VHH binders against q9xw16. Designs and how they scored, part 132

Target 1, 132 residues: q9xw16
Amino acid sequence: MSGWNAYIDTMTAAAPSIKRCAIVGAADGSVWARTEADNVFKASEEELKTFVALFNDVTQVPAKGADIEGVHYVVPRTEESLIFGKKENTGFFAVKTKSAVLIAVYEGPNEVAAQVRKAVESMQTYLNNAGY
Below, E stands for the ipSAE of ESMFold2; O stands for the ipSAE of OpenDDE; V2 stands for 0.75 times the mean of E and O plus 0.25 times the DockQ between their complexes.

## First folded at step 9 (VHH)

Design z12 (framework vhh_6fv0_2)
Fold by ESMFold2-Fast, scan of step 9:
Structure z12 (fold): chain B 132 residues (1-132), chain A 119 residues (1-119)
Amino acid sequence: as target 1 above (132 residues)
Amino acid sequence: QVQLQESGGGLVQPGGSLRLSCAASGFTFDDYYMYWVRQAPEKGLEWVSTISSSGSRTYYKDSVKGRFTVSRDNAKNTLYLQMNSLKPEDAAQYYCAAEEYDTGWPDYRGQGTQVTVSS
């Protein structure tokens, strides 16, 4: 176990609609922490390596979409250091910090997604300020 | 309340062009990301294009990239979609849509305008 699990707990407490999440290395997609048990984040390290490479140029992502946990998401737009997508009632937010990528998968309508975005971006700011 | 009214649809032959318009009212148009989405008969809604509030960023579904151009005129509260080199697979009801919650998916859409591509 690592201290990084405390940040997973903080995000899920702030936005209970997060179903699964993980903190992975920005360089290689290696898992630092993830939700476990009934809410285990299921992406392979090969898939995560491919996913974190998308942050090299987020503007190219909307044309093709993104895959996470074997699910293809439509990505209608991106922002600097932010990739987010939708598939029906399910979606994700992924943000890049200096050293990490935070990924949160949620279920619910857009109002719920807004709460998830806020939680993920708050953690991104905290980790960047802490030098991660 | 948010109101969106599409126009400009019609029947064209393959290779033809159409320009869709969307008149927006009831919200501060220049604060919102705007979208074009479409629905073909017996299919689900498909995202087509996105434009940022200022118009400085645009995004497109891969299959329409290079053929469609989204634009906006914030002074007129109007969104546009220029569609060139239309293909049969582009036939659909086209909706303009507005994003309020900043989640990457629109919250509001209009009643739509029908695009038919046939000889």
Scores: ipSAE 0.777, ipTM 0.890, lowest interface PAE 0.7, mean pLDDT 91

Design z13 (framework vhh_6fv0_2)
Fold by ESMFold2-Fast, scan of step 9:
Structure z13 (fold): chain B 132 residues (1-132), chain A 119 residues (1-119)
Amino acid sequence: as target 1 above (132 residues)
Amino acid sequence: QVQLQESGGGLVQPGGSLRLSCAASGFTFDDYYMYWVRQAPEKGLEWVSTISSSGSRTYYKDSVKGRFTVSRDNAKNTLYLQMNSLKPEDAAQYYCAAEEHETGWPDYRGQGTQVTVSS
């Protein structure tokens, strides 16, 4: 069991509307930790490798969207270290740190999404400050 | 209260052009990301374009890239969408939309303006 599971628990506790999440390596998409059991984050290693490569040029992402867990999301805009998207009542936030990418999939309206964004960005700040 | 009023829709032939306008009021327009979204008959809402609060960044759906240009005039609280080389697949109700919650999806939408493309 990796120590990274504690960070998954922290994010999920801070934003209960997170349905599934993971912390993956920024270089290769290797899974460091993910939600388990009934909330298992189902993305394949190959899908995650493709996804983290999107951070090499986030400005290209809105034209094509992004795929997570076999689901295609519309990405209307990006920020330098943030890719976020929507599909109906479902969405995601993915943030890049020095060595990791945090991905959180949620369900709910924009007010719920705002709380999820806050939780993910708080963890991004913590991990960057910790050297990750 | 956020108010958005679209105009400029109409009927054009394939390959034609239209310029849509959106008059915004009730909020500090130059602080908001703005969007164009559309809905074709019997289809869901589809994102078309995004423009940053200053206008320095723009994003487009792949199928409209190179044909559509979004712009804004913050002094006039107006958003624009220049649509060139229109295709039948572009026929839809077009909505101006504003993002408040910073979630990457707009919170407010106008009543829309209809774009019809037919020969």
Scores: ipSAE 0.794, ipTM 0.896, lowest interface PAE 0.7, mean pLDDT 91

Design z14 (framework vhh_6fv0_2)
Fold by ESMFold2-Fast, scan of step 9:
Structure z14 (fold): chain B 132 residues (1-132), chain A 119 residues (1-119)
Amino acid sequence: as target 1 above (132 residues)
Amino acid sequence: QVQLQESGGGLVQPGGSLRLSCAASGFTFDDYYMYWVRQAPEKGLEWVSTISSSGSRTYYKDSVKGRFTVSRDNAKNTLYLQMNSLKPEDAAQYYCAAEEHDTGWLDYRGQGTQVTVSS
């Protein structure tokens, strides 16, 4: 709540199956907060700049997929402010707010994915309402 | 539970066309995003195309874009894939799939339809 790391903590508490996550600037992919240590979110600055630029036209994303932490994900569809993808038993959800992009990487079955989607969308709503 | 029945596959020469169909039952078809996926032994399972519940949005794998067209008839609970300018790399078992819980997880439990492209 009071710092950007607190939002990481809130998301992981809501969906403990999130393996790694980050909150980055929507304009440039700059990291505001991310999981660290044993759960370090490993995306490079260059990769994040490329990733957040995908939100400029989400309709182009499914044709090429998306790369996060050096892993290529298939993205079968997108929504206005949501990019999500799968690679075997691993997946991600990324949502855009006014100023930020939230990225959560998970591992697990469909029920895990549903929990993670709910957690990132809840945080998206919260941050949008807070003016971010 | 989801029931899917694919048909329309066959043998075609490179540059030929096929139209695949998928008859769906056991769920509210017009509430679901629907997908085409394919499996070739040397490439494994791959996503091919997506269509929204209303049919207003479609997405394609880059390698099939401009050659394949997905469509649906919600009144008939049927999904289609029109495949033009077929290439040898398009040879695969084709499955239709429904998305589970808006998560990107696909339910492709039909037996599929075989597409063979040979000169």
Scores: ipSAE 0.649, ipTM 0.826, lowest interface PAE 1.2, mean pLDDT 88

Design z15 (framework vhh_6fv0_2)
Fold by ESMFold2-Fast, scan of step 9:
Structure z15 (fold): chain B 132 residues (1-132), chain A 119 residues (1-119)
Amino acid sequence: as target 1 above (132 residues)
Amino acid sequence: QVQLQESGGGLVQPGGSLRLSCAASGFTFDDYYMYWVRQAPEKGLEWVSTISSSGSRTYYKDSVKGRFTVSRDNAKNTLYLQMNSLKPEDAAQYYCAAEEHDTGWADYRGQGTQVTVSS
């Protein structure tokens, strides 16, 4: 059993305002795990490959924004290994580890966004420490 | 409470320049990323620029790159936007905003300053 779905379950339990999320390969955007059924993460293979390539130079991302699930997000700033953006009441956080990119899409006000960022960064730290 | 007061807007002809200021009070200014956002008549809010708490990192919307420069003076609790080579499409109410909770979105906005670009 790979167990990658357990990490998604842990993140969504820690931040219930996460509507959809995924763990994808950092090199190619291949899906390792994602939310399913009514909460299915809907990004295409091509979109994910394009998205993970943004981590090659995060400083270029704010000028043009980022696309996830066919939705264009404004990215006002980036940090090392972190891309995050907003569109009205919806937003996302994406973090890169050694081998993976974690993407969480949420809906709600800034207090909600803070909880989502904390959950995603906690998982990033855990996976990096585990060698992923 | 957080207070943000913009100034420096006005009427300018295409190709002209304006320098906007944002005076901040009620919070520790040098702990916050600051934004400039704008709203054209009958349009939604549009992000324009971001500056880090120290001023060491800046980001710009593609359409303003090379024309606009954001800066800050933490000793004066003031944010600036130098706007050069202004275009009719830049006409808008300009607002400064402070990001809280490190969420990549502004928690507080000022009342704005109007920029009008003549035909």
Scores: ipSAE 0.705, ipTM 0.849, lowest interface PAE 1.0, mean pLDDT 88

Design z16 (framework vhh_6fv0_2)
Fold by ESMFold2-Fast, scan of step 9:
Structure z16 (fold): chain B 132 residues (1-132), chain A 119 residues (1-119)
Amino acid sequence: as target 1 above (132 residues)
Amino acid sequence: QVQLQESGGGLVQPGGSLRLSCAASGFTFDDYYMYWVRQAPEKGLEWVSTITSSGSRTYYKDSVKGRFTVSRDNAKNTLYLQMNSLKPEDAAQYYCAAEEHDTGWPDYRGQGTQVTVSS
């Protein structure tokens, strides 16, 4: 959806360490909006469908990890409606709302990751309150 | 301040067992997720296991699942890692770790305890 690009801009403005992000449908992983051009979010449709299905049971994710943009991330723990992982100096946060999954890929140390988590969770709260 | 002190490492033959311990102090131990991470020579830091604050749920790296068991004793402020069926690939310095920022990756770790697996 065209209107959804504004939320991508809001998240990246709130946490400039976000390198790439997307908002996808929770049921099927269909892309609603994503970063483009030099920061294009490159996950395939098949990968996203597989990824959003992980929210059906987040407790199974740490054993296998998660794949985003062809990169395998280690997921040391999950929380309800939150999957987050690390690959060296890169990481991601993915949160589920009523209708969407927000995915943000970042680079930096844990202090940077904390800012990214805050931005993603703020958007999760906003979208849930807006009925998404 | 957060302090973590590991012990129990040593030399073991392939197929052997070791039990690692970590004594924690300087924070409310029973409020924190705890981790075991390891680093082999010339490799990066690798996540091994996570345990919830109550100990009710545990998570493991796929390659150690079924062989390693993490546990904790909150009354003693102690974290454990029982390692069975050790393989040469498990040889590393093992660190007890705790996270400060809720990022799913630990910020604090101890000095580590060396695990060597060799015939």
Scores: ipSAE 0.704, ipTM 0.845, lowest interface PAE 0.8, mean pLDDT 90

Design z17 (framework vhh_6fv0_2)
Fold by ESMFold2-Fast, scan of step 9:
Structure z17 (fold): chain B 132 residues (1-132), chain A 119 residues (1-119)
Amino acid sequence: as target 1 above (132 residues)
Amino acid sequence: QVQLQESGGGLVQPGGSLRLSCAASGFTFDDYYMYWVRQAPEKGLEWVSTIDSSGSRTYYKDSVKGRFTVSRDNAKNTLYLQMNSLKPEDAAQYYCAAEEHDTGWPDYRGQGTQVTVSS
């Protein structure tokens, strides 16, 4: 069923500047839901497996940055369950829950990024409280 | 009004050292992550280093790791960057920076201080 797609819809409605997003398994990067059609999230299975492994030690991420959809992002800092970065006018927020990683790619200035962060962290809290 | 003022730049030979300072005012300095970013002539802005509000966690761009050390003195509202073993590629305008929107990207910057590495 489209249960996980409803969470994608909720995040994009809360922050319309999200261009692409996905919910993936924290252990293996398997896609549970993603944006489709003209806004399809195109990260490969291998790239997602590599990306979710970054949450094993977020303190190592700033030195090397992070890759999403073949784009290399600069990551000036991380928080315990949060990796976020910038590449020119684009950026991303990725948050880890107990079982999932939520990834949102956005376009716009820092005011827009703040709205995206809020939407992603609200969903992180909701999913953690729901046991995910 | 947030104010950031860098100093300590200059001309050094390859392998030399410089210590940059940033005097901060107009905000609660010890509540903020602080950053050093740089811009070489005809290049884009490049992140160099991050330090958390307490000074306990630091992060560095891979190419400066082991050569640069960021530190802060919260009692003096001052941020520092100790630069050792300087290379020609390190020549740039260096900016002290802070976040306006808690997005992990610094968007408040000072006027900068010029670092030139010449042999």
Scores: ipSAE 0.734, ipTM 0.870, lowest interface PAE 0.8, mean pLDDT 89

Design z18 (framework vhh_6fv0_2; at its last fold request DockQ between E and O 0.97; V2 from the best seeds 0.87)
Fold by ESMFold2, fold request of step 13:
Structure z18 (fold): chain B 132 residues (1-132), chain A 119 residues (1-119)
Amino acid sequence: as target 1 above (132 residues)
Amino acid sequence: QVQLQESGGGLVQPGGSLRLSCAASGFTFDDYWMYWVRQAPEKGLEWVSTISSSGSRTYYKDSVKGRFTVSRDNAKNTLYLQMNSLKPEDAAQYYCAAEEHDTGWPDYRGQGTQVTVSS
């Protein structure tokens, strides 16, 4: 596949528990690609702009958590380029590259969540090495 | 055979203080991010605080920030929660928990210790 949609397909194939995902611009949250059709990633433009701005200081995120697709997630900790959250049996991983933020929303237990993290971070590394 | 045993709970008046402890065994304690979570009756688990494996980073839910302090002593395999200015809303079973899979959420928890705040 060509364009940014191929990266969406790569991540969803690597971790089947990913229900929805997106690649958005790190500066403004603009959607570059997302899961579509039956699994549409539906975060609003306003929500995504607010979300990507959290990467300006990830240490402040745990106090209040984060919202994606209108769902509030608790964020017990962060890492420099990683925000990840939990809501019951669902969660998300979001990683920042130089110019993008990769977001994956998943369902399943922590063992499944670990697979999602590896898939998203593998793509993070690839895009960073490619200059994105 | 991960074991986490909390202690130090009890009854206090509003504005009082408690110090919780958690004794850990069956794993290499200083390799793990540790957590305090709590549960009020008929409610789900609520995240309270997080501490990194070295103790150098701590995070708190907004409602406890400034009142609670998480710490650890890796030489004694013990996690602590100092709770000051306790409110009735803080009453809950408090659990010590450990993260194994680097997912930002704990995989193991203890049996808990009860904190009751009432006049």
Scores: ipSAE 0.788, ipTM 0.900, lowest interface PAE 0.7, mean pLDDT 92
Fold by ESMFold2-Fast, scan of step 9:
Structure z18 (fold): chain B 132 residues (1-132), chain A 119 residues (1-119)
Amino acid sequence: as target 1 above (132 residues)
Amino acid sequence: QVQLQESGGGLVQPGGSLRLSCAASGFTFDDYWMYWVRQAPEKGLEWVSTISSSGSRTYYKDSVKGRFTVSRDNAKNTLYLQMNSLKPEDAAQYYCAAEEHDTGWPDYRGQGTQVTVSS
């Protein structure tokens, strides 16, 4: 339904282990697109506003972790413009572009997570090159 | 091929200190992010600390920050965890662990070394 949903479809086609994902505004966490129906991304806009603010200093994130969809994830490390975390058999990758944050929640072992990271970072590069 | 061997655990009183070591072999140690994780009896694995391949970046679980220090000696293929002001909550099997797939969670861990905090 949203034009931005085409980018979500591209990521999930590239990494089918993505269970839920969203594209949100980097400044305020406003939702531009998210997975829906049985795969609905359930984060509130208040939670997302808090989450995107973490990108102001990613080095502070590992001590406290991050919350997505009411789930607390441990974040053992971060990289520039990348926050990623784990909780048991689930995890997430979140990347910041010029004006957006892409969040993908996945389920599976580290080999699966590696494919998800690749898909999310490919989309990050694409959107940055497109001016987003 | 990746092998990790922890040592330095033991029994210590609350407020005491221990230094854990991890000998790594079978991989290019200085290319890997390294981790310390722990597991208390009947609990899941808990992340404790992370150190970058060069040692320039370190991260800690909030509850150990200021008490634990992770370090590495790439020339000796050895990872360390200096544990000060130990609390009963720190009692666990401690594992060093190596990250292969750049996923923010380690792929390999050793057999562990037991840390007991009592009396």
Scores: ipSAE 0.820, ipTM 0.906, lowest interface PAE 0.6, mean pLDDT 92
Fold by OpenDDE, fold request of step 13:
Structure z18 (fold): chain B 132 residues (1-132), chain A 119 residues (1-119)
Amino acid sequence: as target 1 above (132 residues)
Amino acid sequence: QVQLQESGGGLVQPGGSLRLSCAASGFTFDDYWMYWVRQAPEKGLEWVSTISSSGSRTYYKDSVKGRFTVSRDNAKNTLYLQMNSLKPEDAAQYYCAAEEHDTGWPDYRGQGTQVTVSS
């Protein structure tokens, strides 16, 4: 597997509630790695290009929400390098590094969502320290 | 135990105003992000507004921007929602909600207060 695939495995191992996960380029939404097989991350590159552009001004995201894999999520708030969304018993965390956006889609209550955030932010810190 | 008690709902005509209040107890109110959410009959829970612990950051659903204002008084452990220029589509049960797990979504809600908009 590629080096980026290893980071996907690290996040999914740290948070079992992650159903699908991807690492994409922050500049253009190009896919560097994603979950496959039974848990294929299905967002198109066109959709991802639109999604990563949300980080240009995260303060505007809550008003409109965000779309991933053709699903619309409400975004009640954002942080500087973090967009998180909610839809019923599902949600996502997306964090921005120096050059990438990490996206994790999960299923379950907020208790398990906290573990997902921790996994994604840990990877964010690791990649930032590595220069990515 | 987290307790949230909403008040201020009622019946108003289109274009009217209401001010909702939420009394919080059983937790350190000024440490929590707070929310307003609403639910109309036969519809799902809908996010309305969010406010940071200090009140310095606020967010709104697009359809209520310019009409609704969220605020808080941490000295009184109270959350507010000023609703102006009310529309029929704003009619719903309104809930005060608190975020516990830092996930961008509330974990606790009150019993709610009913808002009805009709001519």
Scores: ipSAE 0.888, ipTM 0.943, lowest interface PAE 0.5, mean pLDDT 96
ESMFold2, look of step 10: ipSAE 0.779; ipTM 0.896
ESMFold2 (binder alone), look of step 10: mean pLDDT 81; pTM 0.812
OpenDDE, look of step 10: ipSAE 0.876; ipTM 0.937
ESMFold2, fold request of step 13: ipSAE 0.777, 0.757; ipTM 0.895, 0.889
ESMFold2 (binder alone), fold request of step 13: mean pLDDT 81, 81, 81; pTM 0.811, 0.813, 0.811
OpenDDE, fold request of step 13: ipSAE 0.884, 0.885; ipTM 0.941, 0.942

Design z19 (framework vhh_6fv0_2)
Fold by ESMFold2-Fast, scan of step 9:
Structure z19 (fold): chain B 132 residues (1-132), chain A 119 residues (1-119)
Amino acid sequence: as target 1 above (132 residues)
Amino acid sequence: QVQLQESGGGLVQPGGSLRLSCAASGFTFDDYHMYWVRQAPEKGLEWVSTISSSGSRTYYKDSVKGRFTVSRDNAKNTLYLQMNSLKPEDAAQYYCAAEEHDTGWPDYRGQGTQVTVSS
């Protein structure tokens, strides 16, 4: 009985440099699944509600940046249904599907970040094709 | 190999203007998103502006919005930053930077050009 946790496991297996991740509802930021225990994703539901609302207009995000787990990230650019940010050696990728937002926090250089982006976008495609 | 060379820095008074240029070589310039980043003495590297590979999208740090304008000429492999209404807080070494890995952060930067704002 993995439920939505199976998708967390799939992303983490595809990109081991993901430190924490979550799948949340696109409408309200409600947590569907997240990493737990030693790798617990700590964002509050109120923070996540604010975060998912950024997808209403991703072009406005770079001026202000984004907050995840109480950490402020610089967001130098965005793409359609994609917000991604950097803070020193830490970064995140967040992608929107029809019903969900996938958030992955990682540590490492840009080569590592590229692997994380691929894993998150692969899951985005899978969930969109599954009707989520 | 990717090479980036900045120019146009100098000393200006508060409220003054400078135009920075960056000459790019060794890569297909029009395939790369380009950045301006800066570093002030005793501070970390700070993102300033982004321009998409085609030049169709530009983004700015909130504190420079309305004062700085990034542009590029893909035919000339050149990136520009027009800086108006300069403030003492803008004094820094300015680097142009190129993104290869499509991760939202640049992989390469030049040696930089120094901007000093004095009063």
Scores: ipSAE 0.804, ipTM 0.901, lowest interface PAE 0.6, mean pLDDT 91

Design z2 (framework vhh_6fv0_2; at its last fold request DockQ between E and O 0.96; V2 from the best seeds 0.89)
Fold by OpenDDE, fold request of step 13:
Structure z2 (fold): chain B 132 residues (1-132), chain A 119 residues (1-119)
Amino acid sequence: as target 1 above (132 residues)
Amino acid sequence: QVQLQESGGGLVQPGGSLRLSCAASGFTFDDYYMYWVRQAPEKGLEWVSTISSSGSRTYYKDSVKGRFTVSRDNAKNTLYLQMNSLKPEDAAQYYCAAEEHDVGWPDYRGQGTQVTVSS
């Protein structure tokens, strides 16, 4: 298991409601690590290349929404380094670090989503401090 | 207890205008992101617009950009939606909604106000 896989395990341990997650390169969407087996993160690198480019101007994302794993999510608002997605009882958080984008897909109500955001942003802070 | 009360809906012709209001109580209104969402018959809940706590940031669904304007008066605990150039596809029950968990989606919404667009 690579060092990046350990960070996947840390996030999923901190928030069990994460169904799938990935760490990808902020520049090109290349996959550094992802959940595997029964919880495989299925987004293609072509899709991820398009997705990470959304962070070039997050203010434009809410109007159009965002696609992950072939699923379209509404994006009711954004923050500087954070993109929210919502679809029915599912959603995602995508946060940008110095060199990476962390993506976590979850299922459940807002109370559950709050735990997922905390886990992803905690990892964001850790990686930023480590220079990544 | 969070309470949201929408008003201002009605029947208008295509190209007409309406101004919706939402009276908020039971929470610190000026700390919350507020939303407008809508639901048409046989369709799911649809996001329309979001406004930050201070009103400095606003977000819109692409199909309503340039026609709808969200605003708020925190001194009056009131949220507004100015709807111009209304289209038949805008017809729906419109809900005011409040976000508590800071997860990019609201937690509470009112009973709604009906908007009908017909010639």
Scores: ipSAE 0.910, ipTM 0.953, lowest interface PAE 0.5, mean pLDDT 96
Fold by ESMFold2-Fast, scan of step 9:
Structure z2 (fold): chain B 132 residues (1-132), chain A 119 residues (1-119)
Amino acid sequence: as target 1 above (132 residues)
Amino acid sequence: QVQLQESGGGLVQPGGSLRLSCAASGFTFDDYYMYWVRQAPEKGLEWVSTISSSGSRTYYKDSVKGRFTVSRDNAKNTLYLQMNSLKPEDAAQYYCAAEEHDVGWPDYRGQGTQVTVSS
């Protein structure tokens, strides 16, 4: 499918507190789609390659944290196929599907973060069911 | 109403040990991920450790790994932090904290207990 920007639009519509997001390849971190213009997701391909490799063992991530867009996030815990982090009033959720990693950066309190998590996990389920 | 009360802080020499406790009430303690976070003077809040609701999973900040051990006693509604080989860098107000929203960061924290490391 060549309409990956539509999934970005769907996630940001479901959780307006998402500031920037991207869908990247799980094997190499190659960008399939991302927010652009004033909301451009700024992570380099080298940073994304490093980031997606964290899913090889999520239990090791909390000790070191994770870097996205040159920002270091504290990752206090992880779940299977889920890395999520916090930096003051910002945070991110990253979920792995069969062939993709969805990354959403948000701003707001935990109630807002919960809405973002639901949007990201809904898309994860959809893409896994679609064979991605 | 979630209530968290820390105790066990104090003054120790570098290389010393302290055991912090956190008494929890007002919620179903064994359903919650629990956290230890700390704040040094004029610094931001810093994550230290996480423990799952059952106690089966624990996570640590790299700089405390191997020196600190988090544990919990769900029958007593109590969270613990065993701190060994304390360094001057560990001096801070220590807070226990509880996560309700399942977003990887706690919603509630206690009043804190002060840890000072000095010779």
Scores: ipSAE 0.805, ipTM 0.897, lowest interface PAE 0.7, mean pLDDT 92
Fold by ESMFold2, fold request of step 13:
Structure z2 (fold): chain B 132 residues (1-132), chain A 119 residues (1-119)
Amino acid sequence: as target 1 above (132 residues)
Amino acid sequence: QVQLQESGGGLVQPGGSLRLSCAASGFTFDDYYMYWVRQAPEKGLEWVSTISSSGSRTYYKDSVKGRFTVSRDNAKNTLYLQMNSLKPEDAAQYYCAAEEHDVGWPDYRGQGTQVTVSS
């Protein structure tokens, strides 16, 4: 998945506050790329399968929230192709493309979170335009 | 400068009802997602409900769904929370809150209004 790792690098460069991120298949949650080494994205295969299925109807997510890396996040609202959640001073953004889900986990205030959202949505747009 | 002022809290018995109001000023109320969050003693902030800027979409934490109704009157710059079938676990300081950064979490909250549920 070396080609997909370049997209990980692009997102983390665009928003350095991203602590961990991944690109996973939208159909099955299979990992196409993720941050590695000391900041490994540690979601299990079963957790990712469950997570990407939330995009089948994002309106149902706020009632119970979402889990990533064994952490439960509250999800106060969603948008058509976006699930985003909060836990204390941490959070995540997840966006769906035609073929994939981009997941970024960050720590910081809402101003930092806004930079993360911009980075993942820019990549979402790029991948959609490229046919992914 | 964003200002939010909650009112309508009080003491009710289990099964009772309260209607909370939040007067908003210092921003274009119609452009903002608005929130109700609450804080029980020695707990962190807990999300309760969200309403879209137009009021066309509402979201609820599972434990309050069917009992609480969030609404807004954009002409009056006011957010509401109708709370029915109140339970002891609903007792908390309730805050209205506004989202500025489009990140799915509010940036501003008011001073809150206390809801106490006891027999």
Scores: ipSAE 0.811, ipTM 0.911, lowest interface PAE 0.7, mean pLDDT 93
ESMFold2, look of step 10: ipSAE 0.771; ipTM 0.892
ESMFold2 (binder alone), look of step 10: mean pLDDT 82; pTM 0.817
OpenDDE, look of step 10: ipSAE 0.903; ipTM 0.951
ESMFold2, fold request of step 13: ipSAE 0.811, 0.804; ipTM 0.911, 0.908
ESMFold2 (binder alone), fold request of step 13: mean pLDDT 81, 81, 82; pTM 0.816, 0.814, 0.818
OpenDDE, fold request of step 13: ipSAE 0.905, 0.908; ipTM 0.950, 0.952

